# Designs tried in a protein design chat: VHH binders against LysM domain-containing GPI-anchored protein 3 (LYM3). Part 13

Target 1, 370 residues: LysM domain-containing GPI-anchored protein 3 (LYM3), of Arabidopsis thaliana (Mouse-ear cress) (q6npn4)
Amino acid sequence: KSTIEPCSSKDTCNSLLGYTLYTDLKVTEVASLFQVDPVSMLLSNSIDISYPDVENHVLPAKLFLKIPITCSCVDGIRKSLSTHYKTRTSDTLGSIADSVYGGLVSPEQIQVANSETDLSVLDVGTKLVIPLPCACFNGTDESLPALYLSYVVRGIDTMAGIAKRFSTSVTDLTNVNAMGAPDINPGDILAVPLLACSSNFPKYATDYGLIIPNGSYALTAGHCVQCSCVLGSRSMYCEPASISVSCSSMRCRNSNFMLGNITSQQSSSGCKLTTCSYNGFASGTILTTLSMSLQPRCPGPQQLAPLIAPPDNVPKELMYLPSPSPSPSPEFDDIAGGGSSIAAVPAASPGGATVSSSNSIPGNPANGPG
Below, E stands for the ipSAE of ESMFold2; O stands for the ipSAE of OpenDDE; V2 stands for 0.75 times the mean of E and O plus 0.25 times the DockQ between their complexes.

## First folded at step 5 (VHH; framework vhh_7xy4_2)

Design h1 (from g3 with S104E Y110H; at its last look DockQ between E and O 0.42; V2 from the best seeds 0.00; counts 0 for: pae O 8.7 > 2)
Fold by OpenDDE, look of step 5:
Order: sequence, then structure tokens, then C-alpha cells
Structure h1 (fold): chain B 370 residues (1-370), chain A 121 residues (1-121)
Amino acid sequence: as target 1 above (370 residues)
Amino acid sequence: QLQLVESGGGLVQPGGSLRLSCAASGFTFSSYAMAWVRQPHGKGLEYIATISYSGGSTYYSDSVKGRFTISRDNAKNTLYLQMNSLKPEDTAMYYCAKPRTYWEGSYLDHKGQGTQVTVSS
């Protein structure tokens, strides 16, 4: 069961916001609302950043997005206070909270965060601190890597539905949120653990602690390296970013392998696998590691989540479902090959002999007294 | 409709004690963490205490730690705040609140009308 774990360090951690667009917005407009990199936001949702003019693409209302955010520790409590909102005409604290930020924040929270400002009259152009929910839980769920998404419960939601949508369990949701029962109300914010890949980069790397939800992507090393969490696995795969312009060398030392290159050679002794892997970013340098392994069988191609075009509409089915984490590939129905019933010859029951031996040995009495 | 009704506030001398109560209705009280927040006059809301659904876990702000105790009776749908060693700085409107999330912060969903606590000699 989850306990309140106050943060004791000034350490930051990664988290996600579940955000539903209240209106049609450009990619850059959405990113601006949360002060996040638009490219990072798109990759968090497996949207193809190579799409022409993707930053100016208009995302439809009711689209659900995963927004990557950074959580801080303030006064022993996890907070995100880095987001600012500039008020517009006709804005109220209520409209900002309920519509613009989709219920991720309450009017009261906005007021508290801006206690030094008289918010009795909301003038146009006022900059407001928008406190947003954050959950990190040390990047783990049930001792496995996880990234947490703050999810605003809708009137149509059930705990079972949410669990299914995000490939977790009702029990896990209940525990993570320290609930006594899976009873939810509209407007509740749940921390939802997402299966993720955790990096093993050195502590001195600037991207130490990189964590990517399964089926999602992230940019690192100054947008030079694109990493993904391989579908159905906890393995991170990194390659040169498609948008990379000026990057340090991505070659593995003393080899002709580039970052992301994998070669496999099957032999009688097994599969020789050679991989040039990303090992973090430090002092402006992309770190790479060449690894060789011998496996019994050559692995198939890594299944990365497909990048999708920026959506123009929200299918009705998706209005109710977060962008499916790529369902694990349908279990290949084992074509139950008609195994011919080889008639198991009845192994003859050897008549093991009943040897009876009787021996009686006697009950000695011993007395002793005191 | 979710309702939270605070009671038990009043005037008390420094060093005195008060016990606040909050009657909850309109939701499954035993399923949710609860919190107390306060708002001094002319100041913003302050998150001061949280308790898990079962009462097994509690969190306190540094300002009240060691002096205040949050508790709950799920059978009565009631939240409590025992306030000891009260200080003038504790003067505020006190609100019972349902946090949106139990952990790692003061993300409040609903609060009551509040009960005034005044600590003065």
C-alpha cells in the first residue's frame, strides 16, 4: 500500500500529465500551456516528429495527450510549479482550471500558488503559476520501472476501465493511490503507473535517470538522440534522431558501428550480437558503448512502437480510451498443429514384491528417578 | 453531492488545545485520503495534514508537526484534527479537504466551509 513519501531532496523526477484538449490547439500552443518542448510532447505520444510542419499542426479537441513534466521537491512535497499561464480575455480561475488545464488543477490551487497576487480581479495578461500534479514514486511500481501519469477521472470512467486503458490493474491503482476501495469520482486525479524503461546511464550524465514509458519515445543529448522503450519489453533502444543537425560523434569507439546499429550473426555456436548502444550524454559528448554477446538464437527485429501521424480527429472509440499503449502483438494463436495421438503404449505395471519383513525389536524400560 | 462540514473551532489561549471535526457525506469516505488545510486571514491556503484512507499513514507540515494529530473514524465518516500547543500563528480558517491524490502533495479536490480557530491571549 502506498504511503506518503515526502521528498527529502531537491532532486527532480519525471512524470506525465494526462491532458485532454478542451479546444483545437496547435502543437506549439499545447506545449506552451505546459512549458514543455513540443517535440518531446509529441514523442511521448508516439507522434512522428518528422511530419512536415508538425509544430503547427492543429490537434483536435478531446484528444488525450501524455505531457511530460518534471517534478520538484518543495518544502518536502512534490510539486510542479514551473508552469505559468498568461490570462486571456474572459478567463476565470474556474475556466483556467477546468477547461484550459482539463481539471489537472483547481481554482483554489491556483489561488494558493499565487497568494501574493490579488486574484479578485483577473486582468488580461496576468501571469499565473499553475501548480500541476506530480507523481514519481522513485520511478518504480512493484519494484519495476514505472512512469506515473496523473489522470483526471471523467464521469464515464471506471476503475476497471482506467486499469485496462493503461495496462495496469485495479489493485495496483488502488494501492498506488492509497485507496481503501476502487471508488472514484469525476474530477479525481489518479496516479497511474505506466510500464517503462529505465536508463542505466552514469550518474554524471546529464540525462541520468531517463525513463521512457513502454511504447513511447524521448529525445535526449540536445535532440541528437532518440530513445524508445521497446514494446513488450523493458529495454531501451536509442538511435540518432531524425532531426539531428549538429551532434557529437555517435560512433562507437574503435568500430565502424554507429549508435543504434545492431548486427547479428547466427553460427553453430549461437548468435553473435554486436550492438552500439547509447550510454548517456556528458559534457556535450554522446557516450556510446559497443557490446558483444553470444545468444542461443538471434533475436528478431526489435518491435518499436509505430510513430503515428499527428491526429486530425479523435475517433469516438478513442475519446474513451487513452491512446492504446500498443497492445502487445496478438499472441500468435499457436496453430494447434493436429498432433497425431501417438497411442502411448501402456507401460506394464511391474509387480513389485511385498517384502513383509516383521522385525519386533523390544521396548527397553529405563527408570530413572530424581 | 459531496459535503464536508467542519466544527470545533473557537477562541483559545496560547498553549491551549482544540479538536476539530469534519463530517463527510456524499462519497465513500473510507476509500479516500483526507486532509486539513488552513488559511490565515489575508494569506493563502496552507496544507497542514493528510491521512490515508485507513488512517495508517499520516503527513504533517513542518509548521504543525509534533503539535497536531490528524485522525479519522471511517464508521462515522468523520475526520479529526487534534491541535495541541496552539500558537497565535495557528490562527486561521481551518478546512477539511478531500485531496485529489493522497501522496506527494496537497492537491485538493473539495473543501468544506471551514471553522475559525483563533489563538489569542
Scores: ipSAE 0.013, ipTM 0.243, lowest interface PAE 8.7, mean pLDDT 83
Fold by ESMFold2, look of step 5:
Structure h1 (fold): chain B 370 residues (1-370), chain A 121 residues (1-121)
Amino acid sequence: as target 1 above (370 residues)
Amino acid sequence: QLQLVESGGGLVQPGGSLRLSCAASGFTFSSYAMAWVRQPHGKGLEYIATISYSGGSTYYSDSVKGRFTISRDNAKNTLYLQMNSLKPEDTAMYYCAKPRTYWEGSYLDHKGQGTQVTVSS
């Protein structure tokens, strides 16, 4: 991507902010910093929401989270999301920018965004507009669906390390960011393309353009529908969310099929597949599509992205490894940062209930695994 | 230390032309997208043009499209704005801006002291 991102004045799109907690914070406290739905934030990070009172769970300092945001368009340019922050005792523009918001904003940008306020003296309780970075690039990378993460470069980062961590390449990062060379500086913000599942909802749907990074989930339709994006997939799988209490009908019209139902019948000409799939949210109505198709082989059970328990500690996989020289291998590679070799079968993986329903199509039996 | 120094402003009649320059130092100029922004007296900042690190891509706001041309010389660490067919509405302080992001100039990190452009008769 060597071009400036164009847009129209009413256009919005989805993006992610890479945020590192500066202190222990409740889920709701992190969400309030960015004016985002706490449950959607958890699902963007594949955190199991079935735990009791999960929104009040305390997340540890130094945890890295992907914050789902909506980007706006102003004067034909994709501009940052604005949020509000109420100042606390001993805040400075420097501490707000570099600690509270994890370097996702500069003190200078806060000053420009708050030109009506005298910021030379920050009284407690001052309400500030906090402009935040945005990158969407039409939700694509190399002609595939992508969701972009705004990543604050750390002092120990290298382009190769970042590329490995987020399962992309130095070449792709350089192209996406319109850079002549892969020279990064601490505190700068890098747009990182994440492979994603896209939707094909009608333009009148309020969640038109829904996009979910591989390995994660999104919540839509007023918390009524939960969609999963499995690694390697470009299409999301959606089903009723387990936390909803009041939702419009999720049945496909004139059928007993519920959203997320997939049934199959093997025949001499192939597999007859019937699906009830999600088609967006419009005018308070959950749209569904009942379809029938014939394909060569019946698919196995619908797979869902793995979920983790709400973290109490910073996962080791977020630790930065030094960039190895071209010749030697690292002496120790215990935790993969998204691109390291798998060293062993996880014996005690992060636990959690799968939020997926039993609506997955039963697959062909597996032969031979223990 | 990072510096952005604008020059080339002045007083012109409507329909006239000016060329603004911005001398950059203290950072690797050729690695960043750059922008021109302006601030009319008593009003907020308006982004008017952005240019990719190489100069291969440009974008213009609707208010200046077809009249202004952004360019850069990476060998001289200099950003330019050629302004033609100037209107009284173009009267503003003009700033060269370096973003914190690499790909566009709308997310301001640093700007210079500015150069005043006044279009009147």
Scores: ipSAE 0.272, ipTM 0.615, lowest interface PAE 2.9, mean pLDDT 79
ESMFold2 (binder alone), look of step 5: mean pLDDT 84; pTM 0.852

Design h2 (from g3 with S106D Y107W Y110H; at its last look DockQ between E and O 0.36; V2 from the best seeds 0.00; counts 0 for: pae E 9.3 > 2)
Fold by OpenDDE, look of step 8:
Structure h2 (fold): chain B 370 residues (1-370), chain A 121 residues (1-121)
Amino acid sequence: as target 1 above (370 residues)
Amino acid sequence: QLQLVESGGGLVQPGGSLRLSCAASGFTFSSYAMAWVRQPHGKGLEYIATISYSGGSTYYSDSVKGRFTISRDNAKNTLYLQMNSLKPEDTAMYYCAKPRTYWSGDWLDHKGQGTQVTVSS
């Protein structure tokens, strides 16, 4: 159902911006533009944060990034107002809107958001509120967990192309955006639903409501825990973060299992699975849960999205593609099963015996007593 | 060329009613969500209402909720805003707008020339 998203004051959600770099920028510079954690930004794009000095890595122009933001409700409208931009030499509202922020905002919107400031002359060093588009839709798409990416339509884009890039459908895009037809124009901003994993953390956890797009990663528990949304699954997997320095205990209570440890034992009765899972962060403590289950078969290795090296260039082929969440499309090898022509033995037409029998038996009215 | 032409504005007393119309042309009107925005004199642009392409979904700002009704006639390529219980604070230039976003009416692609609404005793 195509729905305009209503919101109430204080209602926030996680959302994503589709952003294309207008120039070569350091990771920290890009993060600063949106006032987001650079590590979180990298993980949202499955970029390996273990690389030395990754925060100072220069990302190439035309690189597409998913920027994690907090979506707010302002006067009943979904938008983000948490981003500030400090003006530079030769900046104009137009250049800021069209180039620096890649068309995610208009000059007029910047002006409105900064109505208390005279923007007729843009002085260097002026701090501007940059309103950014976002959508929540209750964190679901067709009743399944989803994060929404705000995507600025380019002149070369088609609905089919966008759908393919983000592993959704034209129909879903059309419905989510309440469009009567899959017609888009350059400059339009689409809400693109991304399949995601939703956490089941308790409400008292500080990271309650954690949601991770499929094939992406997130840090939680003060950067002590790294969580991923397993490729092709709705399952979240969490493990100790590689960059963790000082963290609370990550051991499952009354066990030798550490967070992220999974053991499986196949037997004739099934597969015994033991998992030490992350259950949120509360009062400075990492919560863990030991679970045991019996499954018919032992699961294969978890298919986590591969972490990629920080990119130095944008391959021509990708200039037009969002950063591949490497979801390996399972090449369903069309096992061309050799159609062995099992000769359909002609099922003999068994004869329709007509048996007529009539019998009338008169069920007696038994008089149940007083 | 995309055109939006507003009409129906005027002077009205507090508590009165007006109906605004917007004639759309130059695009497939029935395929797009539409919005009304307003701009009081000397103030910024305010989003007030959005309607889905089919008219099946509507959204209103808190400032106009319960008083204003956005509607559309796709056969006539026309957007409407029924304004009831008008207040002096509703005095503004009213614009018909095509949004860039469909889930939020705040990102505008195009707006008309506007029609003035003045609420005064």
Scores: ipSAE 0.593, ipTM 0.837, lowest interface PAE 0.8, mean pLDDT 87
Fold by ESMFold2-Fast, scan of step 7:
Structure h2 (fold): chain B 370 residues (1-370), chain A 121 residues (1-121)
Amino acid sequence: as target 1 above (370 residues)
Amino acid sequence: QLQLVESGGGLVQPGGSLRLSCAASGFTFSSYAMAWVRQPHGKGLEYIATISYSGGSTYYSDSVKGRFTISRDNAKNTLYLQMNSLKPEDTAMYYCAKPRTYWSGDWLDHKGQGTQVTVSS
């Protein structure tokens, strides 16, 4: 498989940038570096957007984020993205490339993209075009749309370590990047294939091609609809978002089914599933489809994974403390837990990693299925 | 140190054929995808074809699909472009190129000096 694919000038695709913060930055400041929606950026990292004034929350240095981007076809062969950056005091092409954009661009690439600008002296307020990597694979022979992360290799990284971190294989990494050997150098940028939930929206929908990586969320339809991709799933689950105040109807046809409602009927022939599904956003209208499918077995109840608290410069302390109960406690409904911190992102490598809710299964064999 | 040297260009009649070669040195050729690109006089760079490190996957621009074939010989560190049914619009400087492993505004890591192909009566 080649990393280069032909495309049409009308083609666009979704992709991710793997970005490590070089300093403490507000959510809006990070989002402005990439010209992306701050709320969508938070949800791509499973960060809770219900936090008051979340766009002004300060994210800590070394935090690793997946930045959702939209790429365009360039020269009929590749997808590309560029953003704009205004220089600050003490900026150099090297500090902009290596620190501000985390190695997602080289000083030489900035220079080439700005050949009409005198870069020998970077005056404060100089507007620079920043070309950024964008990996999308969209061919007629592809059976599953894939979501690709542009990942900057660090000095401690190995191909096996990267493959493990992102739940892929060394073989898949070498194939996707058109490599003959799993040899990497610090500063190399790899396209990392991520298991994802795809959509089948019509081309006229504003969110055509929406794709969500496993364990992540997205807001769409003017923030009226929230979609999620459960770990190990290929199909996204969409439901009304709680944060929007004015939305078009989210009911399916002439039914009482609300967007996200699923009914199931198990039989010897399999499971009949009736779903009120989200089908895209067009001309201010939320599109819904009432569909029926037959599957070998009925899925469990559709549930959104718990969101994590916005990462902060919090002391490495127990985020969940035992509750002292000298007497019997009232009944609790608690679906969250599992000894995981929701206030901090643990560092797995330079830059840290996104914390996810546990989906582990006990290590015992199935007993008495039926 | 990394070098790409193209050869095989020339003047050919419409409907004719040419085979371009590219000798690569200074890197592990067998570990990287390779591409052919062209530039007509006074125009921008145009993609033609790409081939995976093993030769197992190839991609072509619509303008040359069915007429051009990209291939490689990893033992000889050589890239080839077989051009059939040549048209006047195929007239351009042809470059052997080593693409980068990521997508950006500058996707070419290195490009050779080029070899001129002229299709004319």
Scores: ipSAE 0.011, ipTM 0.307, lowest interface PAE 8.9, mean pLDDT 76
Fold by ESMFold2, look of step 5:
Structure h2 (fold): chain B 370 residues (1-370), chain A 121 residues (1-121)
Amino acid sequence: as target 1 above (370 residues)
Amino acid sequence: QLQLVESGGGLVQPGGSLRLSCAASGFTFSSYAMAWVRQPHGKGLEYIATISYSGGSTYYSDSVKGRFTISRDNAKNTLYLQMNSLKPEDTAMYYCAKPRTYWSGDWLDHKGQGTQVTVSS
């Protein structure tokens, strides 16, 4: 499917940028490059935010991260223009584009976005708008929601390798990018469709349109609520975040249920399932919905991607080969969120190890000479 | 060796027409969206038109809609810009551009040497 389609300046969506660190950087330093929330960035990569002082953790060079951004419409085309960069000593447009932003932008694109600034001399402290490529799922040619990752092609990449890494197909990559053939060159930027869970929040919610890649996490409601896209289904699961300072009530009205509670009762007439679920954030209030359903059988436990410790090193295996981002196995058939279709059989150590059916951990893609 | 060579610029009176051409080599032209950008004297680059890999979709900036037409011939590896109803404001160096993205031609990576278009009486 082509992403060259008209859009409206009133439309925005969630999107991801694939970023490879050019040097060791603190979590806050990477987040500052993209003007994104550092804890949301960590959760998009399944990195555990419960560690003390996690924002000052130093992430290693060559680590690959998915950076959550807002994708807007500029001149009828999807772009993120909210990112800016303050120049440092010895910066050139080339070093900013190719190193600092990992090839997500070109020097020419920086010039276009900063056309009213004289860029022939880059003084230290000059503020530059950094236009970042992004795309939104419009749903016209697919029945399943997708979230798009902007991916910079490396010298060792193949179309098949990228498709395998992100659990998609060469056909989908070709169609999404409106390519005449599956022929790629280093430095090209692809929109990679990731299977995702969409929300059904009311339109007045400030997080209306929340979409989360399968097997990933997001923070919402002022950091009070942590949501994930459940492995093996289209179900969005939300619970109180592991770190919160002050939050409105997360109790479903007229019940003992707290947000994230799921109970089941097996009887001869079937399974009575009761769920207290997240329904969006409006005017400082966390909205909840208590739902009750009757199913033939009680579902198994939720399968969430395991959280990993903040990385100190890029794993050796991942450095030499393209590595998948933390993503679940795709589920091709849509079964209503009222029941899990396929869950991984737990055959593992402690309960934390059985949370995920995903076989991927965030890692650095192997780099070749440019 | 990637190469983009623009031609067809020149001096024209207001209300006149020009057709720009861009010869492409060193990459698989038919696999990419392509764009035209321009640079007025002393100013930065301005996006003006984009065309999909097949030619089936086109996009124009507001400043040129209805006056300019982008097209391509994949058999000849050539991109075109038909410029009608030219105005003095259209005076600029015009560049053919290969984007880094396939889904939008306005995410520029490479441009040619350019061809000058001057609109004056």
Scores: ipSAE 0.391, ipTM 0.726, lowest interface PAE 2.0, mean pLDDT 78
ESMFold2 (binder alone), look of step 5: mean pLDDT 83; pTM 0.834
OpenDDE, look of step 5: ipSAE 0.576; ipTM 0.827
ESMFold2, look of step 8: ipSAE 0.011; ipTM 0.429
ESMFold2 (binder alone), look of step 8: mean pLDDT 82; pTM 0.832

Design h3 (from g3 with K98T S104E S106D Y110S; at its last look DockQ between E and O 0.01; V2 from the best seeds 0.00; counts 0 for: pae O 16.7 > 2, placed apart)
Fold by OpenDDE, look of step 5:
Structure h3 (fold): chain B 370 residues (1-370), chain A 121 residues (1-121)
Amino acid sequence: as target 1 above (370 residues)
Amino acid sequence: QLQLVESGGGLVQPGGSLRLSCAASGFTFSSYAMAWVRQPHGKGLEYIATISYSGGSTYYSDSVKGRFTISRDNAKNTLYLQMNSLKPEDTAMYYCATPRTYWEGDYLDSKGQGTQVTVSS
């Protein structure tokens, strides 16, 4: 079972695939399977792209990755039909579906998507359309920005476990997937809402609608700008990308501030904050905005998700470990305000006043024919 | 050239209201946060209100919080400050601040000519 999102717009939207590697694969090989930018894929998983030769890094089998994809509206349903797979020796539709694509697609779906091709015999080098699941739901969950991950349910999974892993709730998962009950089976594909930062870029920006899951990163502006969704926040932060070579000016106009620069000064009136922020990419130009704000207190350091080295192994613990729980928000000490025992004034038995039924008002007959 | 023109100031009694306006020109107004600052006579500049480029976020100093409202009309390139429940302590020259404005200590280098607000009985 897979969640189907109906659509009417021809607009594309962003989504994620939950993908588990079936074998050791180079970063570029994984990216190629889904026809995505390898750097973007790495950043979606908070992997440090500044690592030398990171594109040739071998990712270990059983590694779980979030793959950024673009969804389209096809025949009234959100789908991704942009992915193609070139068959290899010993490939079957089953092996392609279950192993290569980790259950994100069924053999039947592949067959349907390639109905014009005789798939009774898979020749080596056959190019197949791989229909992949997509959910966007207008980029929102419960009126908040969200990016949806298509997650293939495993035999060890529970709804509660999935909810915990992705920092959502059983109720939310059930609702998003239009489930009557939180019952899942292995092989089911769930749409999982991930908390995200939504951009407020101008509509004319080429990266209009940029959305980044919380704790993840994205490249934009031709790989010149790296943006992150701040942990525990809905605030997007952008800075010059580490891999940037030739980029347009990233200076805030009429200032000495560069993109990503933040200054704070505590004063008697509050914290004066000045920020040079990214405001989209248009006509080959990086747009920037200088903002000033007054806050009661100066913010602490931005809690960006740490970039991790490309993984060489899947720690046993990470196979089961929920994404690092955002550090517990400082427990607002519930000042247990002393529950003054407001004495339960006894609910006086409202007397059954028999209001009488009477009045008769009459039958006026009005008339006639013509 | 960037221009800011404040208006709407005047004499008002305590408890009264004023609405300040700032007409902006010479830059892409809608792309930048804007601010109001004020300077009482003989005192430094005070940062009192900020609004994001879209108007979706606003910030206030404690001195004006709950009484003042900053807003903007990007189509008109105009910044507003609605001032309610005015107090004598609100007497100051009020300035509109732009993205060119930067803080060096307690002063702004980019502001309009200002509009005088006087609250007196």
Scores: ipSAE 0.000, ipTM 0.217, lowest interface PAE 16.7, mean pLDDT 83
Fold by ESMFold2, look of step 5:
Structure h3 (fold): chain B 370 residues (1-370), chain A 121 residues (1-121)
Amino acid sequence: as target 1 above (370 residues)
Amino acid sequence: QLQLVESGGGLVQPGGSLRLSCAASGFTFSSYAMAWVRQPHGKGLEYIATISYSGGSTYYSDSVKGRFTISRDNAKNTLYLQMNSLKPEDTAMYYCATPRTYWEGDYLDSKGQGTQVTVSS
């Protein structure tokens, strides 16, 4: 069962689609299906982008990916119309809906979204808008920042199994989806609340409302800034991205500090902590904020979300994952992704990829599984 | 079984008003957002107004904004659409719907027979 969210035309948010590959596809091919940045897609799934030629890596059929999308308001309904598909030989609306887009859309929904096109005969090369589900639920859960995943219910799923897989509860799933009872059927689309790090950028920033699932990363500011969301955190940590692009200054104004620098100074009165943090991207400029505080203890090294290698296969345990509670082993190796949407706990000692030494050196272990 | 029964349609002159009603049964009405959709003859469905489960949030398409008002009475399991300043382009079959059926692909099976609204001189 799916949920409609009343909305106005002014609001957008970041959201996720739960997509299962219908066949082996390159990273770029999956990204092209959704018109999303391939590198951002990989980072939303905690996949290490430092591997050579990662965009041409072949992802296996049945792999589950979280696809980052912008969730708009169209005729008072939350949905995305940014996805387009050019029809191929042997396509039908049924195969496009059920296979290519993994059941995230129905053939009727495609017909409605393309009502000005005669679809009675589906010629090769026809451009279709693919309406896709999403949710923002603006301000409906002030307790925790949440990022909503649109999830297609499988035949083996239960509400309890879905709740456990995504580190939420049957109660939260029921409330978010406005369900009178926790009845689900295969092919239903649920909004699944994921723990996330939120931003407080000014409304004029182009990345206003940036939100990152726990255990993952995002690229922003034209690929100049990479932000990490550690498990259990509500605040993102941002540093210069390691990708070779031309970027505006990342120095905090009136200081020697670069974005991502965290410096602690031991003193008799406690720990003086200085941070240069990211404050959004506006008018081609990377905004920074220099903050100083006094704490009783100096914090440990900055932790980063672990990354996994680009997958070559679907883990066997995920293919045979038991749906019901009680189960001893759902969501194998959650922190690394591997078909999971919320990372499991272990602490990674060394971080992930480091930033280029030419522009800054973060004070803590950087970007990595550890 | 879920049932939705629309009523209140008819023939009106341009600039006139109508109030549509939708009687709901077979589900916990107060737990679901509701919508009005319309289908002009020979055309596809258009969502025109949506209301949250409590009635606290509403939406209107640009084509009806300022002219139509959606409301609900959860105690009576009834959804309403007040339509003012009607135009010939508002001529359509009007259906109430639960938005949850939008993604199941059988939207037609989850709505009633509809109520016809015709705006002409």
Scores: ipSAE 0.000, ipTM 0.288, lowest interface PAE 11.9, mean pLDDT 76
ESMFold2 (binder alone), look of step 5: mean pLDDT 81; pTM 0.818

